# Designs tried in a protein design chat: VH-VL binders against Chlorate reductase assembly chaperone protein (clrD). Part 15

Target 1, 193 residues: Chlorate reductase assembly chaperone protein (clrD), of Ideonella dechloratans (p60001)
Amino acid sequence: MNTLIDNPKAMASGYLAMAQMFSYPDADAWRRLTENGLVDPALGRETLEAEYLGLFEMGGGTSTMSLYEGQNRPERGRDGILQELLRFYEFFDVHLNQDEREYPDHLVTELEFLAWLCLQEHAALRDGRDAEPFQNAARDFLVRHLAAWLPDFRQRLEATETTYAQYGPTLGELVETHRSRLGDQPQKSREMQ
Short names: E, the ipSAE of ESMFold2; O, the ipSAE of OpenDDE; V2, 0.75 times the mean of E and O plus 0.25 times the DockQ between their complexes.

## First folded at step 16 (VH-VL; framework fv_belrestotug)

Design b135 (from b114 with heavy chain S31N; at its last look DockQ between E and O 0.77; V2 from the best seeds 0.70)
Fold by OpenDDE, look of step 16:
Structure b135 (fold): chain C 193 residues (1-193), chain A 120 residues (1-120), chain B 108 residues (1-108)
Amino acid sequence: as target 1 above (193 residues)
Amino acid sequence: QVQLVQSGAEVKKPGASVKVSCKASGYTFTNYYMHWVRQAPGQGLEWMGIINPYGGSTTYAQKFQGRVTLTRDTSTSTVYMELSSLRSEDTAVYYCARGSSKYGYAFDIWGQGTTVTVSS
Amino acid sequence: EIVLTQSPGTLSLSPGERATLSCRASQSVSSNYLAWYQQKPGQAPRLLIYGASSRATGIPDRFSGSGSGTDFTLTISRLEPEDFAVYYCQQYGSSPLTFGGGTKVEIK
């Protein structure tokens, strides 16, 4: 992946790509992944699907990972996290797709929301409107949610022998670049504590 | 210079195993998928499998399922292909090839090939 | 799996002539994932065309690829002495990856 350009539009594209990557790899998702060059088609959808299910859904002998923030932050309580996330989304009149069973604290939902904020920021800047509300929201959202649990999630993900492991650094860099652009400092990983 | 260098020729007996190495240099090893392709004498190319050097995930052609194992060592930028239960029909030149996203994951760099001869 | 059939098996031509090689797929192949390779005796294959019609870096303009769906063509507009080799088509959009049987371009 080319060096992430410090541009809201480019960042939005990055977040959307990550959202696609961490979505269940059905036929449509697989097509998108391969067409966007994220995965070698030769790997096959079945392989990726098996990895997805094994890693995120089946809880088998390998350390099960959760794609939900609430499950990654038991100390905060999932209910509180969900309520706060819904308030973020509601503030911007962002509605979750009920048909797709989207959960507020799912990684994909959070990534799509950040992508949306970046696009709004870009549009505001382009049109000469105030972009600060979107920047502030992104800053707060990253600190309070995604950037809070991503370091530990990333560490576990990168330790797996899966296709998904390679996207840990990519996602981490994207979030850190965004935080830097917004004036935030990177969070230390647990390994550095 | 970007290159793939494979291990030397092998002579094996039926039923034995062979392990061929492919060392990458001149590029970021973990950023490219690696494929293995073989070519029997006077025959065409046959795809065997793919490995992601970063995570180690693999997919094999059904024909080789259960007999082929692809592994990698990131510290040495090397991919390995092990083929077990060798048969005379496995006599071929074996190639590693890099799949490049620049070319839609077509194979842009090839190893020089490793001749594996299976004979009683 | 997708079976690729190349024709003719052998093409005998003289330097300066036009070569047309065919690759037919048993199923539709996305144009994004069709490649052509050149292989000379004792050497590894070399990528010529990717995405059905795009030349790889360093490939002369006398090589061109075309086609869609199930029918693909490699054209060498004017054969040079170094172009006499075996050519393979490949689909790399669906697992397992598959190659055609190859077309040998030989000097008449």
Scores: ipSAE 0.635, ipTM 0.845, lowest interface PAE 0.8, mean pLDDT 93
Fold by ESMFold2, look of step 16:
Structure b135 (fold): chain C 193 residues (1-193), chain A 120 residues (1-120), chain B 108 residues (1-108)
Amino acid sequence: as target 1 above (193 residues)
Amino acid sequence: QVQLVQSGAEVKKPGASVKVSCKASGYTFTNYYMHWVRQAPGQGLEWMGIINPYGGSTTYAQKFQGRVTLTRDTSTSTVYMELSSLRSEDTAVYYCARGSSKYGYAFDIWGQGTTVTVSS
Amino acid sequence: EIVLTQSPGTLSLSPGERATLSCRASQSVSSNYLAWYQQKPGQAPRLLIYGASSRATGIPDRFSGSGSGTDFTLTISRLEPEDFAVYYCQQYGSSPLTFGGGTKVEIK
């Protein structure tokens, strides 16, 4: 985690690590976090679980946060956001897997989709095939979705007194590195065809 | 130069509290977990707890739960360990130690230790 | 919690001899996250070995760690005068973290 390489395979690993970090920390997820060096095992699963529930699921007198894009962008309307996200996933024939109860706009779902796009780009570049569809999709997805809501989400996350606060900068660096590698958007709107 | 510098020795009466500081230098303070370990005279090492300085998250060993509090001040790169309701068996050298992900969070840097003596 | 039992309690040897220190865990150490520390009188511990078998930066190759699961060993292939100290094993794979009781390596 302390080193970030901007090639597509390293980008995918970074997105997957953050998807693991922001998933509910059950025993299996906790084992992966500690085995991969994302959290010091001495902190204990119960401490992280309490922080997760208090921050993302519960809220006493303290403001809570949402892991869902639509709830972080009320002016856009969540139904429209969901429709756009589903078109991205359907265009690439990507299906939600073991956690089908999560909506398409969950942070983890968006991170996993970006990881998948990076892996497809890597495979295409390695094999001398056209990577442009995956690069264009990632650029468009970041602009329209993850990069659009991440700055405000980060600001609120980094103000919390939780283990999760330290990963706000990590999310930001990951997205910025990815956008920098992808380069500028064409002057006309990019089309998904 | 990476180092952890702790506050000086303390002598306390039973029932009092002690607050030991651990000042970090030479690295980004909030990027590393900090642990506290104590060592009674002539005895081995005993883990007390951990703090993540970034967000302040803590976990304490059960035997110290309710008596120990770890805090930090990011503006001074300092962790504090406060132990309350002191008793004679709390007489020990108290160490802060940095957990580094490079070593899977083994303790790569230790403070010099702070002697706390609890006497009637 | 995981109890670590070190043996022997004291190991009396001469410089140049090989030292073998044992650490037994009451249950498997997660991910073989077992460390060895050296402590000299009046000093803080120093990290020697992490992950059961990996030397920390700057540690001489006469120090080696081995083992997995519940049984771990620190070996010092040729004792030097500076190696006479107390050695502790530590599991850091699960909370709470625990240390062994120590093995004192002393000059015969």
Scores: ipSAE 0.713, ipTM 0.894, lowest interface PAE 1.3, mean pLDDT 89
ESMFold2 (binder alone), look of step 16: mean pLDDT 94; pTM 0.957

## First folded at step 17 (VH-VL; framework fv_belrestotug)

Design b140 (from b130 with heavy chain S101T, light chain S31N; at its last look DockQ between E and O 0.79; V2 from the best seeds 0.75)
Fold by OpenDDE, look of step 17:
Structure b140 (fold): chain C 193 residues (1-193), chain A 120 residues (1-120), chain B 108 residues (1-108)
Amino acid sequence: as target 1 above (193 residues)
Amino acid sequence: QVQLVQSGAEVKKPGASVKVSCKASGYTFTSYYMHWVRQAPGQGLEWMGIINPYGGSTTYAQKFQGRVTLTRDTSTSTVYMELSSLRSEDTAVYYCARGSTKYSYAFDIWGQGTTVTVSS
Amino acid sequence: EIVLTQSPGTLSLSPGERATLSCRASQSVSNNYLAWYQQKPGQAPRLLIYGASSRATGIPDRFSGSGSGTDFTLTISRLEPEDFAVYYCQQYGSSPLTFGGGTKVEIK
């Protein structure tokens, strides 16, 4: 996996890679994973699929892990989380793909949204436009959502004996790098870019 | 120095099992897939299977399913290949090989090979 | 599985000559993940080419790979005495991984 770079464009690429990794490994997703060098093709889609299903989709709520923020934060209530996430997305006129049955609090959705924010930040900076709205949104989103439940999720993920375990650190480092870059003040983020 | 060191030659009877070790050094053990390849005398190379040392995930060639088991010990940076129900046709040199992300998972480092002889 | 067919089975040449080795796949190799290995007697294989056309680190310039899809070629522009060996192609784009039958380059 490519070294994490602390610029918006590279950050976006990192988030997209993670989004791909934690997507259900159908034929298309598998193709993307192998093309991007995330998984050795020799492992085979069936092996990864079995691991995915075993970890995330085993029926009746007996799955060892959930990819949904709301299920990982029962103390907050899933409904409240979903409403807040939708407000984030709506604020930027970002709509979920209805055809792909995306849930607002799915890890992949959150990662893609962060990737999108990073790309917008990059574009703004490139064009000499104000990037602060995107930086602020990313900061708030990380604190209020992904960074809030990722540490516990990561800990559980890394304890599994699966291909997914090795990506716990990667995802954790990506989020931490992003948080560090954004800092507490938007101006610091611009200087590091 | 990056290297893979395999265990010594084995002589087995038909029906027995053999366990070959491959010790990695000089690199982060859990960051690279490990493959096993065998070569019968005077023959070509045959892929047996793959293991992810980090989580232990494995995939085997269909030909060896049910007979081969790949395992790893992260504390010793060692991968093991166990082949059961040995046959004369299993007589071969067995190699471990690292799948390198630098080369899109091509095998850049090989063990020295372990000769397994199956004879009555 | 993808079957790789190498040709010729044996190539007899003299030092200084050009060697051309063929590897044909029964179906398209994903991402052109095709590798070439050199193996000398009593030794493990050595990686020469990866990704069909990329030379591995430390491999001399006289080795080159070309091709895409189903047809691949390894070329040794000028054979050195140490180049007489068996060469294998491998696809690593899909499971199971498969090797060609090998081409023996021998001294004429």
Scores: ipSAE 0.757, ipTM 0.905, lowest interface PAE 0.6, mean pLDDT 93
Fold by ESMFold2, look of step 17:
Structure b140 (fold): chain C 193 residues (1-193), chain A 120 residues (1-120), chain B 108 residues (1-108)
Amino acid sequence: as target 1 above (193 residues)
Amino acid sequence: QVQLVQSGAEVKKPGASVKVSCKASGYTFTSYYMHWVRQAPGQGLEWMGIINPYGGSTTYAQKFQGRVTLTRDTSTSTVYMELSSLRSEDTAVYYCARGSTKYSYAFDIWGQGTTVTVSS
Amino acid sequence: EIVLTQSPGTLSLSPGERATLSCRASQSVSNNYLAWYQQKPGQAPRLLIYGASSRATGIPDRFSGSGSGTDFTLTISRLEPEDFAVYYCQQYGSSPLTFGGGTKVEIK
């Protein structure tokens, strides 16, 4: 466990950047990726789109990899994973937009939820309110979900010959830094404001 | 300390291929995109393509599509540019250049250039 | 693809004078990702300006960039004899990347 302390606003930005990176690169998403420096514009949207489709949405319905926690943890059963995730989202009154195509266990959805928890922690610390509910939720969510399936996902991702492979270490570093900070006492968290 | 060192000058006949190497040192090779640019004698600069050494993703300028191939060897921190079916108009100095995130992917480090001469 | 037109083709000036180099794009340059490079005879280009207006590390402050969209300028406020070179603009905001034709700055 890392002993480095980072602030929750920076963590939220990191999670949101990765959520942008692993979203389907349509024209709007591509513009955001290049504006935020996540990809060299010279690569071109068509190259990244081909990589996305080849990795995650190959023909025949069978992809090389899956962006869904449930498909990365077949021994646990996806329905149970979905039920657990929905309990987290419901507890915080975070509703999934039904017009969005992403299921609750999509990597992007899990990253955005962690970003939201970090933003709530930031706001609570800034305002002198109790941040502990958001910190406890993030710790539990990481242990039960994202951190549980990320190592295997990373290993497969980093073995690919794609632009996405370079962000495997970034995802790992985010989770490790976040878990290390959550192990710190509230006094140190308050001093980072 | 950061440096790109290219292979030496080449003289080729029309129809042949050339493979130019670009060895990186002083930085983490796989963390930076690499571009290739050429310059015909007395002329301006022409972008040929990009490779991401992390994973090997490439995009080529349409003019060179089908004739240029960019590859890399991460164990030696080297990018290779191969241009096939050479013609006299391919006579140029060929540069590798690093795209730097510090400068929003502008080219901050350039190789010394490799002269390729295609003689009839 | 975005065509960059540099003007003038050649700029003949004395040391101490101000040099103004123009680069015009056929369409808006995404994110104002416009760079300026200096190239001396027999050498590789070197980066002067990125993002239209930001000076790369180690570049003297007599070099400045300005502009946005389709119209960009490199200014050398006080020309030194060592500034004899060709200057290229480059858009790097969209694929394919393109360079301008260059402006040769000659010392009288």
Scores: ipSAE 0.706, ipTM 0.892, lowest interface PAE 1.3, mean pLDDT 89
ESMFold2 (binder alone), look of step 17: mean pLDDT 93; pTM 0.953

Design b141 (from b130 with heavy chain T59I; at its last look DockQ between E and O 0.03; V2 from the best seeds 0.00; counts 0 for: pae O 4.7 > 2, placed apart)
Fold by OpenDDE, look of step 17:
Structure b141 (fold): chain C 193 residues (1-193), chain A 120 residues (1-120), chain B 108 residues (1-108)
Amino acid sequence: as target 1 above (193 residues)
Amino acid sequence: QVQLVQSGAEVKKPGASVKVSCKASGYTFTSYYMHWVRQAPGQGLEWMGIINPYGGSTIYAQKFQGRVTLTRDTSTSTVYMELSSLRSEDTAVYYCARGSSKYSYAFDIWGQGTTVTVSS
Amino acid sequence: EIVLTQSPGTLSLSPGERATLSCRASQSVSSNYLAWYQQKPGQAPRLLIYGASSRATGIPDRFSGSGSGTDFTLTISRLEPEDFAVYYCQQYGSSPLTFGGGTKVEIK
């Protein structure tokens, strides 16, 4: 277990980094990616953009990946997934930015939400407040959503010959570390903390 | 001890309103959804609505839309259910129930129930 | 709304016998959001099973849940005298939340 990531604040940073990585690489996103060391500037924004479009958005038989949970879990039904996600967000009065055309089940949205939960947990712990609501929410969210579809997504992603393939393991390890810290069951989580 | 304690029995006339309270204790009030379920005499369970004590947001069953209002007081850890324009068919036992993340948000704790009788 | 149909309406059995209760949904329900409750006369319902197959804390081993999609089952392996009650299935994955009509398990 990586002790550097085994705290809520560090985990939040990890989730935000991943959220940036899987966002469309416009000029601003590219600047952030290169400044934080996630992407080598020598790669060029145009190359990363082409890979992003080809991998996630081109469709029509060329795109083999989807960044939307609902599309990765057809057996569950996208509508049901969206409704459940909105319940999670609404519980904490978290609202999606409508201008950015983010869907509740987009990977970036889910990662940002987990980051937010981690930051709330950290603040609660720091201030001597009850952190359990945030821990429980994160646990449930991971089990019900991100951790449910990430393994298969990761497998497909890592099979691609793109810059994005290398971030599959990083994202997987982050999620598993978080799950381990929280425990699979509420009672286990309390015993480990 | 985790428990939900509801207010006492009510007798109302048709057209009147009733407000039932549900006081939570033994747990973090704002960390769990609260549901209301009613049961007419000799009948099954009927879901009425849900409230999020954290932000106060609510969802109602369509059948009760416009007649039911759920509210909460975080300072007293109490949820309220108000039902207006009462009819004889509203005669039932009304329950509050906690949705628990421990059980995937199933209803793990119930109030003792409040009997509401609507009669002319 | 998702309609849950329970069968049979009444199940007459003797202590020690196996009880099998059915809950059929009009639409597919995620197993994570299917629950079973027990209700005795004059009491509030009690949670037995959540997530279709997980026992709530304090629930005896003789109670078990199974199923997926549209078909779910509650099984009581050996009926005890205290098990004679009404049992309800519930889905809470889609609004509105809905209950089955209930199955009464009574003494033969």
Scores: ipSAE 0.020, ipTM 0.624, lowest interface PAE 4.7, mean pLDDT 89
Fold by ESMFold2, look of step 17:
Structure b141 (fold): chain C 193 residues (1-193), chain A 120 residues (1-120), chain B 108 residues (1-108)
Amino acid sequence: as target 1 above (193 residues)
Amino acid sequence: QVQLVQSGAEVKKPGASVKVSCKASGYTFTSYYMHWVRQAPGQGLEWMGIINPYGGSTIYAQKFQGRVTLTRDTSTSTVYMELSSLRSEDTAVYYCARGSSKYSYAFDIWGQGTTVTVSS
Amino acid sequence: EIVLTQSPGTLSLSPGERATLSCRASQSVSSNYLAWYQQKPGQAPRLLIYGASSRATGIPDRFSGSGSGTDFTLTISRLEPEDFAVYYCQQYGSSPLTFGGGTKVEIK
């Protein structure tokens, strides 16, 4: 099992590692995964690529799964999900992976946003600034988005015979640890004293 | 105590198959990749392939492609290596070995080895 | 496939002497993922060094690894009686994984 993450900077590293894991494994991505010890190089890029394409891009032979929140929550409505996500990103003026054309509700995009919020929390705490806006945003984002669709996504992922199946528990632990550290509700304001 | 325990020695005729087991204990079986390596008498080490026991994905060295099959049983924490169409050149000690992210997937734990002898 | 050539094939030394073992790769080893293993007669190999220069847990300080790219070295600063064995290098940075032919360190 993974070591529990206990501070915002470590939390950000966990989210970024998972964002790397669920990115398409092109040559540069594969190099980063192996250099950082995140996958066994003996597996070979072609094996991981074939699993990625079969699982997320093609429907042949295995139930197709989607990396997009909106496609995992059809009754909720993807357009509404996208609008909510854009409001989060726009409120913080976030420029997540602008060169890559990922939709706002892609798993990697959501993970990178949470990583960014954790880095902002870390910087605020280090500098003696107010970290609560970043903590509140992370709590709300998890409740409304990532944590809302991850449990069913995990269950389907963990049932596959792919290397991606082993990252289901890692994603779950990461989100659970983050929510536990933030608490279910914001703490009382000091001005109420 | 972390341990890999392999099945006992085998004597086979050319053309037969052999299936060697490797039982893991003392760690979470599905969190670590398992490799197979063989060593012919008086010779060095030769990598045969890898299995990811969580998902069951496998990769084989080209020399063994079509003859080797790696499988696992997660309920017993056991990996199996089956080598078919045996030849006298397949006489060797066969090892399972664990790759862990702690050592960037270098082989930190090895089974005791299983001697397979192929003779006519 | 990356071919690893170890030299010398045999190294005859006395306890207390310094041993230097060489491993040369036919092409650059990805991420310097080069390991060294020790193997005694009738035993499985034991991991000594990973990532070219990092000691595995419990390996004595007298073992050190160095090198990068295509040229790697294992050094045993002062041989102990238990260090007389065969040593193998391995690249594990790309598939297929490959081992060197071994260097036997024996008592002179």
Scores: ipSAE 0.344, ipTM 0.748, lowest interface PAE 4.2, mean pLDDT 88
ESMFold2 (binder alone), look of step 17: mean pLDDT 94; pTM 0.956

Design b142 (from b130 with heavy chain S57T; at its last look DockQ between E and O 0.74; V2 from the best seeds 0.77)
Fold by OpenDDE, look of step 17:
Structure b142 (fold): chain C 193 residues (1-193), chain A 120 residues (1-120), chain B 108 residues (1-108)
Amino acid sequence: as target 1 above (193 residues)
Amino acid sequence: QVQLVQSGAEVKKPGASVKVSCKASGYTFTSYYMHWVRQAPGQGLEWMGIINPYGGTTTYAQKFQGRVTLTRDTSTSTVYMELSSLRSEDTAVYYCARGSSKYSYAFDIWGQGTTVTVSS
Amino acid sequence: EIVLTQSPGTLSLSPGERATLSCRASQSVSSNYLAWYQQKPGQAPRLLIYGASSRATGIPDRFSGSGSGTDFTLTISRLEPEDFAVYYCQQYGSSPLTFGGGTKVEIK
């Protein structure tokens, strides 16, 4: 994995890679994962698929993890979370792909949205436009959503004996780096802005 | 120095099991997949299986399914290959090899090999 | 599984000559996942080429890989005495991973 460069474009790439990793590994997704060097092709799609289903999709209490924020934050209520997420997306005229049956609170959806915000930030900076709206949105989104439930999610993920476990740290570091860059955490990135 | 060091030669009877170790050093053990490849005397290379040392996930070649077991010990940076129900045809040099994302998961580092002889 | 066929089985050449080794796949292989290895007697294989055409670190310039789809080639532009060995192609983009039968480059 390319060392996460502390710039919006590189960060977007990181988010997209993670979005791919936590997508259902159908044939197309598998191709992308392997081409991007996230998984050794020798492992085989079927093996990863079995792990995915076992971890994330097994119903009846057998699923060890959920990829949905609303299910990871029962104290907040899923409906409220969904409404808030939709407001975020709507504000930027971002529409969910209806064909992919993505839920607003799915990890992949949230990661893709963050990637999108980073790309918009990058474009604004490149073009000499105001990037602050995108930075503010990312900051708020991280605090109110992804960064709120990711620490517990990560802890549980890393405890699993699966291929997915190794990406817990990667995702955690990506989010923390982003938060730091946005000034959510008083780290060295503030000095460069 | 990046290296893989394998356990010593084994002599087994048919029907027995053999367990070969591969100790990694000089790099982050859990960041690289490990493969096992064998080579019968005077023959080519045959892939046996792969293990992800981080989570322990494995995939085996169909030929060895049910007979081979790959395991790892992260505390000692060691991967193990156990082959059961040994046959004379299993006589070979067994290699562990690191799959490196730097090379699109080609095998960039190899163990020195372990000779396993199966004879009555 | 993808079957890799290497040809010729044996290549007899003199030092200084050009060696051309062929690897043919039974089905299309992504160029990203075709490798060449060198193996000398009593030694483990050594990675030469990955991604069909990229040299691994430390590999001399006289080694080059080319090809796509089902046909791949390893070329040694000028054989050195240390280059006489067995060479294997490998596909590592599809499980199970498979190797070619090998080409022995020997001194004429």
Scores: ipSAE 0.818, ipTM 0.915, lowest interface PAE 0.6, mean pLDDT 93
Fold by ESMFold2, look of step 17:
Structure b142 (fold): chain C 193 residues (1-193), chain A 120 residues (1-120), chain B 108 residues (1-108)
Amino acid sequence: as target 1 above (193 residues)
Amino acid sequence: QVQLVQSGAEVKKPGASVKVSCKASGYTFTSYYMHWVRQAPGQGLEWMGIINPYGGTTTYAQKFQGRVTLTRDTSTSTVYMELSSLRSEDTAVYYCARGSSKYSYAFDIWGQGTTVTVSS
Amino acid sequence: EIVLTQSPGTLSLSPGERATLSCRASQSVSSNYLAWYQQKPGQAPRLLIYGASSRATGIPDRFSGSGSGTDFTLTISRLEPEDFAVYYCQQYGSSPLTFGGGTKVEIK
């Protein structure tokens, strides 16, 4: 076991890499994927784009899967999920990108928020400041949101015959490593309840 | 012991098909992309296409689109290349090659090559 | 679609001499993903250089790559008898992947 790979900066990089993988592969996104070694350039952007659209963008009657938490948890009600997510983002004064089309419950948005929390934790630890608010938020966000819907999403993704299927295990390992690092009982967050 | 072992030489008539196998060993088969490259006698190298063995996704060079099919069998760690409607200019040595992220997907391991001869 | 032009077609040199092989691309090679391979008769190609300038594991330091954009060079600082072979450049930065026509390095 190596404690060097289990730190908040490494977690942030992992979340950002997965956010890149599950973003729509327009020309700029494709360039970043290939420059960062996340995909073999020989596959071609058009091949990955066709798979993205076929899996995620064809609507309920033809799409295999949704990238939105609320659509993956219909019994919870999407409006309630969106309200909870916006409260997390507002509490830390994190605004969704102003010109982005994605709703707060998009997988990429949730991954980017977790990356942001990890970066804030890293900065706090580096500077000798209190990191607990970011650690507690990450733990709670995972329990209430990403970790709650990822297992079913992963199972469906891994069953597809697409390039995206290979990243299901990666997403799962990233979230599990992060949760294990944070532990089950927040030391400080008990006071906020 | 990382290696790619290809099936033996083939002699075919024009209009036939050929199917060449490439068996991987010594590494996790589904974690690496596989490419196919051919080399006509006395000529250079020509890329034919790529397969991701994890999910089976393929991309082919436009020249071969419609005639080449790449498939894989994860239970035997084997990639197959099938080329149909053969003609004399398809006479070549056919190689499988592994794309490794360690080398930014340059081809670090090659099969030994399979000679396909197309003659009337 | 990127055409790679290698020059010279044949380079006749003696052991101990320096070899300089050129590879020019019809357009900029994405991410400088330019590889060099060595091929001897009856053998598969062997990866020498990736990313324009990085040596693959086990490649002797007499092999070096340089260049960026459209102009790339493989240098063999001191030819050994086993270095007489054909050398191919390859761009692997964009689909379709393409190879140069090869430079044969032969004994004078």
Scores: ipSAE 0.737, ipTM 0.900, lowest interface PAE 1.2, mean pLDDT 89
ESMFold2 (binder alone), look of step 17: mean pLDDT 94; pTM 0.958

